VH-VL binders against o04291r164to392. Designs and how they scored, part 43

Target 1, 229 residues: o04291r164to392
Amino acid sequence: DANNPAGLLSIAEEALAEFLSKATGTAVDWVQMIGMKPGPDSIGIVAISRNCSGIAARACGLVSLEPMKVAEILKDRPSWLRDCRSVDTLSVIPAGNGGTIELIYTQMYAPTTLAAARDFWTLRYSTCLEDGSYVVCERSLTSATGGPTGPPSSNFVRAEMKPSGFLIRPCDGGGSILHIVDHVDLDAWSVPEVMRPLYESSKILAQKMTVAALRHVRQIAQETSGEVQ
Short names: E, the ipSAE of ESMFold2; O, the ipSAE of OpenDDE; V2, 0.75 times the mean of E and O plus 0.25 times the DockQ between their complexes.

## First folded at step 21 (VH-VL; framework fv_regdanvimab)

Design V01 (at its last look DockQ between E and O 0.79; V2 from the best seeds 0.70)
Fold by OpenDDE, look of step 21:
Structure V01 (fold): chain C 229 residues (1-229), chain A 121 residues (1-121), chain B 110 residues (1-110)
Amino acid sequence: as target 1 above (229 residues)
Amino acid sequence: QITLKESGPTLVKPTQTLTLTCSFSGFSLSYPGYTVGWIRQPPGKALEWLALIDWDDDKYYSTSLKTRLTISKDTSKNQVVLTMTNMDPVDTATYYCARIYSDYYDWFDPWGQGTTVTVSS
Amino acid sequence: ELVLTQPPSVSAAPGQKVTISCSGSSSNIGKNYVSWYQQLPGTAPKLLIYDNNKRPSGIPDRFSGSKSGTSATLGITGLQTGDEADYYCGTWDYSLDAVVFGGGTELTVL
């Protein structure tokens, strides 16, 4: 059974481990994104990948919201991700240790009219870690990873999401430390050469997705607290 | 095929402003991901980076020459313009424009053929 | 001041192997990939190696690049007369927020 909870949990746990190794480790060769210097007015620390499959970006910043609230906000991708067309949760499966597994189909807008839009079939795993951190990690389900087959990709090119997600650590003084990792393979080779940068630039990914997420959650935090920056 | 070509005056007087234009084809700065940089080389000397501008209009300049340099792009014409003020004979060099296709600005390809600029009274 | 250091000249006979070193720091070669350029006499520089060890299309496999720590090396095997040129290493320096080049190495084929 493709929806075997034990099998899905195994995939989820692997995704979690890999994500964490990216979020706070060096499983991916991270380099500080040029032009993003840390400072008091900085959105946070932003890094982009080198020598990884696909493209990847990482961001870290402080947010004046509780971890669960941050997770709720960021899980709603259509609200902050401009290129997100739709997100459909096809299944919700309780996992061990209070975690939740979701099978998600995501459609993206094409960044150019010259290429087909990308879609994703992913497993999203949400769980609380022993240290009180909340994690939302996500990866594509493929024949290699196992799991159920996703919806047909009619008029879309199926892209791959490598283990990505959010690590949200509570802060002693309140709020959270947010780590974001976006790691995707958008199949850049299937697009015209002149447009490939849109699909193979980690910097673009960082700006459009990773930093966008961080900015959005910070904005919500400010609105909630009434603080004017 | 990607090509770049430098154009501008080949002779400049001291204290005057040099304006160079890089015209390119095969790519556009109206689309994300591309960068154009300027490099110069005095006769018999090493390469010296001057400035770069990317698709997002981010600009970087050589620290030593920052106050004298201005880089801009015209996406509609596929051109990048570099201006350098207060020219001096020491600025005599071949000036190159080149493309960067990297998020890290760590390599140039291809290069223009270069234009030789002589600063003399 | 040159941020990357290269030997000013190297020489070898045809058919031999030569190496050109490029020494930097933790803020440039230590953090970034290195590129190499060949400049034949009277011509514009040509990209020879990018991403430490990758060759653009048209560059023969006689040319190789490597990086270790804060240093990079260009290797040329089967040296040919046509390889006589100036060679430059380059990268981005995060401390300076600048592209940096080496001082160049003149390769003479004996």
Scores: ipSAE 0.855, ipTM 0.924, lowest interface PAE 0.6, mean pLDDT 95
Fold by ESMFold2, look of step 21:
Structure V01 (fold): chain C 229 residues (1-229), chain A 121 residues (1-121), chain B 110 residues (1-110)
Amino acid sequence: as target 1 above (229 residues)
Amino acid sequence: QITLKESGPTLVKPTQTLTLTCSFSGFSLSYPGYTVGWIRQPPGKALEWLALIDWDDDKYYSTSLKTRLTISKDTSKNQVVLTMTNMDPVDTATYYCARIYSDYYDWFDPWGQGTTVTVSS
Amino acid sequence: ELVLTQPPSVSAAPGQKVTISCSGSSSNIGKNYVSWYQQLPGTAPKLLIYDNNKRPSGIPDRFSGSKSGTSATLGITGLQTGDEADYYCGTWDYSLDAVVFGGGTELTVL
């Protein structure tokens, strides 16, 4: 049953476990991203993948917003992800374990005219952990994972999001520690060889998505604290 | 087919400024993916990396030579230019340009054939 | 002096195997992957190994690479007289923000 909440929750919990192992562990061979030197004025710590399936990027940084506000901002991908054309939430399902499951169709702009734009059909799971952290994780639904079939992709190449998301830990003095993992397979081998780096570079993924998300939240935090009427 | 070719003067005098051009084909610096770098090799000596410039105009220079080096690109001409000031006879070397994968800057393929620059007279 | 250290020379007979070491630090080999280059006499360097142990198309599998800690090793089996060349390791150093090469190793096939 494609609409079985217990089956979808099982997919969501597996995605959460995999995401956490990437966000705080070594499930991906992380290499420090060149040009993102850690330091007192840095946005945060940024790493990119080597020798993994697909491509991945990870960031960790401080943000002067409470966890729920950070999650609200980051769920609105079109507001910060330049290449995101649309995000359509087709279903919202309360999880039997207190979280929320969303079934999401995302369309991306193509960065070049030589390859088709990508789209994604994903499950997004939002929940609060026992330690007070908030998590939003997401992964593609495919015939291999189970779950309902997504919209047709006749105008797009269906890409895969591997377990990815945001782990948002509250700080004792206010604000949050934000961990971001983006892990995707953009089907780079369907792209002419000259253009493949646009679709298989972990550094480009980090610049366009992972760093962009962290920078956006930090900018909102500064604007909110600095606005006076 | 990816090719790079170095060009410039083969003889310069001490204190002069050397300008070398790397002309390449089969790839572009107009979009993400690749970097071009410069490496030199004095006769009978080891390889020495000099500089690189990425598609997004990020630039890195050899620690010991950075005050003497400037790297730039002309994306419309598929060229990268290296300028090295205050040349000295110890700078006599074969100068290579090479393509680099942008994510990690840690491997070079392919290399140009090199151009030999002599600093003398 | 040199950020990456290689032996100045190694030698072995045809058909034998040889290894060439490359010793670095936690800011380079310890954090990053290593590449290896062959330079035949009178020619430009050619990539032999990237990402520690991967071969570009056209490089025979008798060339191999490995990394452990802050050290890397190039292995060559079934030595041929055509393997007589200089060999260099290279990587990125995160402390210097620079590409670093080893001093080179001259392989003699006796």
Scores: ipSAE 0.565, ipTM 0.810, lowest interface PAE 1.8, mean pLDDT 90
ESMFold2 (binder alone), look of step 21: mean pLDDT 93; pTM 0.951
ESMFold2, look of step 23: ipSAE 0.545; ipTM 0.803
ESMFold2 (binder alone), look of step 23: mean pLDDT 92; pTM 0.947
OpenDDE, look of step 23: ipSAE 0.789; ipTM 0.899

Design V02 (at its last look DockQ between E and O 0.88; V2 from the best seeds 0.73)
Fold by ESMFold2, look of step 21:
Structure V02 (fold): chain C 229 residues (1-229), chain A 121 residues (1-121), chain B 110 residues (1-110)
Amino acid sequence: as target 1 above (229 residues)
Amino acid sequence: QITLKESGPTLVKPTQTLTLTCSFSGFSLSYPGYIVGWIRQPPGKALEWLALIDWDDDKYYSTSLKTRLTISKDTSKNQVVLTMTNMDPVDTATYYCARIYSDYYDWFDPWGQGTTVTVSS
Amino acid sequence: ELVLTQPPSVSAAPGQKVTISCSGSSSNIGKNYVSWYQQLPGTAPKLLIYDNNKRPSGIPDRFSGSKSGTSATLGITGLQTGDEADYYCGTWDYSLDAVVFGGGTELTVL
């Protein structure tokens, strides 16, 4: 339907529940990603999906920034995601309880000249949980979910974002524990076979998006600590 | 139509360095998601994994042999090279290269035909 | 002792079913999927099963795989004399950061 606030909030709350079950639970069959280095330079714990619909990656790490600052940085997707071409917020709707619903159109650069670039039409829901955690979750709006129809994708392949996002928990001594889930279906069958790993590998997704986000926030935290000491 | 073929010396003296080349076609290590590994099999014995190299130039080695092994790739030639130092008669084996197409590094398909290397006693 | 343990040999008559076990640990089979290989005499190994129970194209459905806990099983039904071979299981071990193979099982068709 059109912009129905009660229907959009229902979609948002379902997306939140699904995201949390992935971020802190076993809704996805998570496998430890090969190639993660342990020790003091470790950015955190990274897992990738096996035998799920689409591809997914999860990361968890410590960041020396407050939850709202982390959310602010990560919502600005073009600033840290190399393949992000543009983010256009078409609608902003207050949810009850102080949360916010955004309707977002995102265009991505193609990683190869042999396939069309992907775009996304999504609902993004931001809210604060009872324990002081901040959540930003996001999912595609499709005919199956309901909600308004997105912009046409005449030169893009419309990809699907399954419930994904950031869970940012405050730490007692300052800083945050950041949980990231990326879960997408990039329509890998629409690309030549030789290029399909770019679109169907959970490890490549983790390297390009999930780990990149965590590294970016940690880099900013180190720069901020150097300034405000 | 993916194929791999091992090449190199078939006879090596003790203490010498063995260099084996895996030449392959039907895929490239310049594309993400492709991996090549080396496995050996002494006569009448089990398979023993040696090393692998992925498209991202990450390398993994058998724990017991890693001080003797070096793996590298030449993407322009579609080749992977394995070097094993300080050869000994116990290293006599058939050496295979094989492709992995898995984020989880847990299966090999296809395999090369293998090359038998004898270390003179 | 190998990281992955298989029986050294099994045998059965033509037409029968045989199973081959592969026992591992929580750092390998418990965390990852298992592959199986057939090695006919004088030839290179050939992939039979990947992802615990999937067959590549060209592998007949007489070959099956399963996993439970830290153990995996290869099943072969309708045995033929052409099935005489060595069979290996394999996976990744997260403790060793390495590929591991079982010791192999020699199948004899009587």
Scores: ipSAE 0.524, ipTM 0.793, lowest interface PAE 1.8, mean pLDDT 89
Fold by OpenDDE, look of step 21:
Structure V02 (fold): chain C 229 residues (1-229), chain A 121 residues (1-121), chain B 110 residues (1-110)
Amino acid sequence: as target 1 above (229 residues)
Amino acid sequence: QITLKESGPTLVKPTQTLTLTCSFSGFSLSYPGYIVGWIRQPPGKALEWLALIDWDDDKYYSTSLKTRLTISKDTSKNQVVLTMTNMDPVDTATYYCARIYSDYYDWFDPWGQGTTVTVSS
Amino acid sequence: ELVLTQPPSVSAAPGQKVTISCSGSSSNIGKNYVSWYQQLPGTAPKLLIYDNNKRPSGIPDRFSGSKSGTSATLGITGLQTGDEADYYCGTWDYSLDAVVFGGGTELTVL
């Protein structure tokens, strides 16, 4: 059974482990993104990957919201991700230790009319860690990973999401420390050469997705608190 | 095929402003990911980076020459322009423009053929 | 001020192997990948190696690059007379927010 909870949990746990190794570790060779310097007015620390499969970006910043609220905000990708066309949750499965597994189909807009839009079939795992942190990690389900087959990719190119997500740690003074990792393979080779930067640039990924997420949640936090930055 | 070509005056008087244009084809700075930089080389000397501009209009300059340099792009013409003020004979060099296609701004390919600029009275 | 240090010159006979070193710091070679350029006499520089050890199309496998710590090395095997040129290393320096080049190495084929 492709929807075997035990099997899905195994995939989820593997995704979690790999994500965490990226979020706070060096499983990926992270380099500071050029043009994003840390400072009092900075959005946070932004890094991009080198020598990884696909493209990857990482960001870390403070948010004046509780972890669960941050997670809720960021899970709603269409609200902050410009290129997100649709997100469909096809299945919701309770996991052990209060976690939740979601099977998600995501459609993206094409960044150019010269290339087919990308879609994702992913498993998203949300759980609380022992230290009180909340994690939302996500990865593509493929024949290699196991799991159920996703919707047909008619008029889309199926892209791959490597273990990605959010690590949200509660802060002693209130709010959260947010770690974001975006790691995707957008199949850049299927795109005209002149447009490949849109699909193979970690910096562009960081700007369009990773930093966008962080900015959005911070904006919501400010609106909620009535604070003007 | 990607090509770059430098153009501008080959002779400049001291204290005057040098304006160089890099015309390129095969890519556009209207598309994310592409960068154009300027490098110069005095006769018999090493390469010296001057400035670069990326698709997002971010600009970087050599620290030592920052006050004298201005880089800009015209995406409609596929051109990048570099201006350098208060020219001095020490600025006599071959000036190159080159493309960067890297998130890390760490390599140039290809290079223009260069244009030799002599600063003399 | 040169941020990357290269030997000013190296020489070897045809068919031999030569290495050119490039020494930097933690803010450049230590964090970034190194590129190498060949400049034949009277010509513009040409990219020889990028990403420490990758060759652009058209560059023969006689040319190799490596990086360790804050230093990089260009290797040339089967040295040919046509290899006589100036060689430059380059990278991005995160401390300076600048592209940096080495001082260049003149390779003479004896």
Scores: ipSAE 0.823, ipTM 0.914, lowest interface PAE 0.6, mean pLDDT 94
ESMFold2 (binder alone), look of step 21: mean pLDDT 92; pTM 0.944

Design V03 (at its last look DockQ between E and O 0.79; V2 from the best seeds 0.00; counts 0 for: pae E 2.6 > 2)
Fold by ESMFold2, look of step 21:
Structure V03 (fold): chain C 229 residues (1-229), chain A 121 residues (1-121), chain B 110 residues (1-110)
Amino acid sequence: as target 1 above (229 residues)
Amino acid sequence: QITLKESGPTLVKPTQTLTLTCSFSGFSLSYPGYYVGWIRQPPGKALEWLALIDWDDDKYYSTSLKTRLTISKDTSKNQVVLTMTNMDPVDTATYYCARIYSDYYDWFDPWGQGTTVTVSS
Amino acid sequence: ELVLTQPPSVSAAPGQKVTISCSGSSSNIGKNYVSWYQQLPGTAPKLLIYDNNKRPSGIPDRFSGSKSGTSATLGITGLQTGDEADYYCGTWDYSLDAVVFGGGTELTVL
């Protein structure tokens, strides 16, 4: 059964394990993003993938907000992801371990008139880890993963999200360390060659999604504390 | 088909400023993911990278020549301009522009045909 | 003083194999991928290899590349007289924030 709660939890836990290996390890061949130097004035450390399936980006930075608030902000994808057209949560399933599984349909705007817009059918898993960290991870549901079939993709190209998400660790003295991983396959070969960088560049992914998310949370944190720019 | 072509003076006097223009077609710096760089080669000597600029107006310069170089773009004209101040006879070289299609700035394809600049009095 | 070093010259007979080395450091080849260029006499350089070992369309498979540690190698098999050229390696250096090229290797086919 595609709707089997035990099967969905298995998918969720495997996605979590894969996400964590990317966020805190070397499961992806991470390369320092050029132009993103470490330092006190930097938003954080940003890396991009090289020679992996699809494209990926990772960021790590400090945010002056507690973990639950960071998760709340980042789950609201339309508020910070400019190309996000819509997010529909079609199902919410308690995981039984205190976590939550969501089945989500996301539509994106097309960044160019030369290619069809992308959509995603994903499982999103939110839970608190034993060390007090909060995690939100997400991956596409496909025939290979199992799980329910998503809405039809009649006017979109169905893209794939590989295990991605946010790991939010509390800091002593307040605030959080935020780890972000975005890993996607946007089907770049369905796009004319002149426009393919929009769909196959890890640097563009980082700028549009990974860095944008971190920048958004940091700006909200600074506005809340009265520190701006 | 992507092409690039260098233009500018072929003879410059010592201390003068050199301005070179790279005109290209088949891609645009209005779109993300494209970069243009400049490389020179003195007669019989090795390639030396000078500068690059990306679609997002990020700029990088040779560490030894940084104080003498300025790179800019005119996206509406599909042009990139390199300016090098205080020219010296040792700067006599063929100057190339080339496209970069790498997020890592580590390869160039295609190259322009090059323009030879001689610095003498 | 060169950041990337190559042998200044190499030679071999038609049909033979040669290799050309490119030695760098942990801030360049150790962190990044290597490209190789062929420059025929009187012409602009042409890309032969990118991403250490990948060939652009139109480059024959007798050209190959590899990387190990902080060094890279260009291999050419089945040498032809038309392969007489200068060969350069190139990459990005994260310490300098700059593109760096090797000093070039002159290949002579005898």
Scores: ipSAE 0.456, ipTM 0.775, lowest interface PAE 2.6, mean pLDDT 89
Fold by OpenDDE, look of step 21:
Structure V03 (fold): chain C 229 residues (1-229), chain A 121 residues (1-121), chain B 110 residues (1-110)
Amino acid sequence: as target 1 above (229 residues)
Amino acid sequence: QITLKESGPTLVKPTQTLTLTCSFSGFSLSYPGYYVGWIRQPPGKALEWLALIDWDDDKYYSTSLKTRLTISKDTSKNQVVLTMTNMDPVDTATYYCARIYSDYYDWFDPWGQGTTVTVSS
Amino acid sequence: ELVLTQPPSVSAAPGQKVTISCSGSSSNIGKNYVSWYQQLPGTAPKLLIYDNNKRPSGIPDRFSGSKSGTSATLGITGLQTGDEADYYCGTWDYSLDAVVFGGGTELTVL
């Protein structure tokens, strides 16, 4: 059974392990992104990857919200991700360890009218770590990973999400340290050459998705606390 | 095929402003991920980076020449323009425009053939 | 600005191996990838190596690149007469927010 909890948990745990190795480790060759200006409005530390499958970006910054709140905010991608067309949660499964597994179908807007939009079929795993950190990691379900088959993609090109997500660590002074990793393969080869930068630029990914997430959660934090971050 | 070609005056008088145009084909700055930079090379000397512009109109300049340089793009014409004020004979060089396709801005490919600019009275 | 340091010249006989060093700092080579350019006499520079050790299409495997710490090295094996040129290293400097090049190395084939 493709939907058996044990199998899905195994996939989730693998995703978590790989995600963490990216978020705080060197599983991906991270290079500091260029163009990030320091200052009071600095978003934080942003890096992109060159030596990986697909494109990848990560960001790290402080947020004046507790980990669970940050997670709730960021899980709602349509609220902050401009290119997100829709998110459908097809299944919610308790992981048995306090965590939650969600099977999610995501549709994205195409960055250009000249190429098909991308969609994702993913497993999202949310769990609390022993150190009090909260993690939301996500990866595509494929024949290689196992798991159930996703919805048909008649008008979309199925893209692949590599282990991605959010690591939200509680901060001693209050708030959270947020680590974001976005790692996707958007099948850039399938688009005209002149447009491939739209699909194979880690910088674009960082700007449109990774940094966008961080900015959004900070904005919410400001609205909630009335403080300028 | 990606090509870049520099154009502009080959002779400039001291104190005048140099305006160079880089015309390119095979890519467009209307699409994210492309960058165009200017590099010059005085006769018998090393390469010197001048400026860079990206698809999002972000601009970078050499620190030493920043006050004299302005880079701009015309996406509709596939052109990047560099202006350099207060030209001096020391600014005599071959000026190149080149493409960057790397998010790390670490390499130029391809290069234009360059245009030689002489600053003389 | 010459932020990267190269030897001014190197020479070797045909068929031999040469190496060209490029010395930088933690703000450039230490943080980013290095590229190498070949400039034949009277021509525009040509990308030879990118991402420390990758060759663009059309560049023979006789050319190699490596990076360690804040230094990079270009290697050329099986030296040919046609390899006589100036070679430049380049990268991004995060402190300067600028592209930086080495001073160039003149390679002479004896």
Scores: ipSAE 0.504, ipTM 0.813, lowest interface PAE 1.2, mean pLDDT 93
ESMFold2 (binder alone), look of step 21: mean pLDDT 91; pTM 0.940

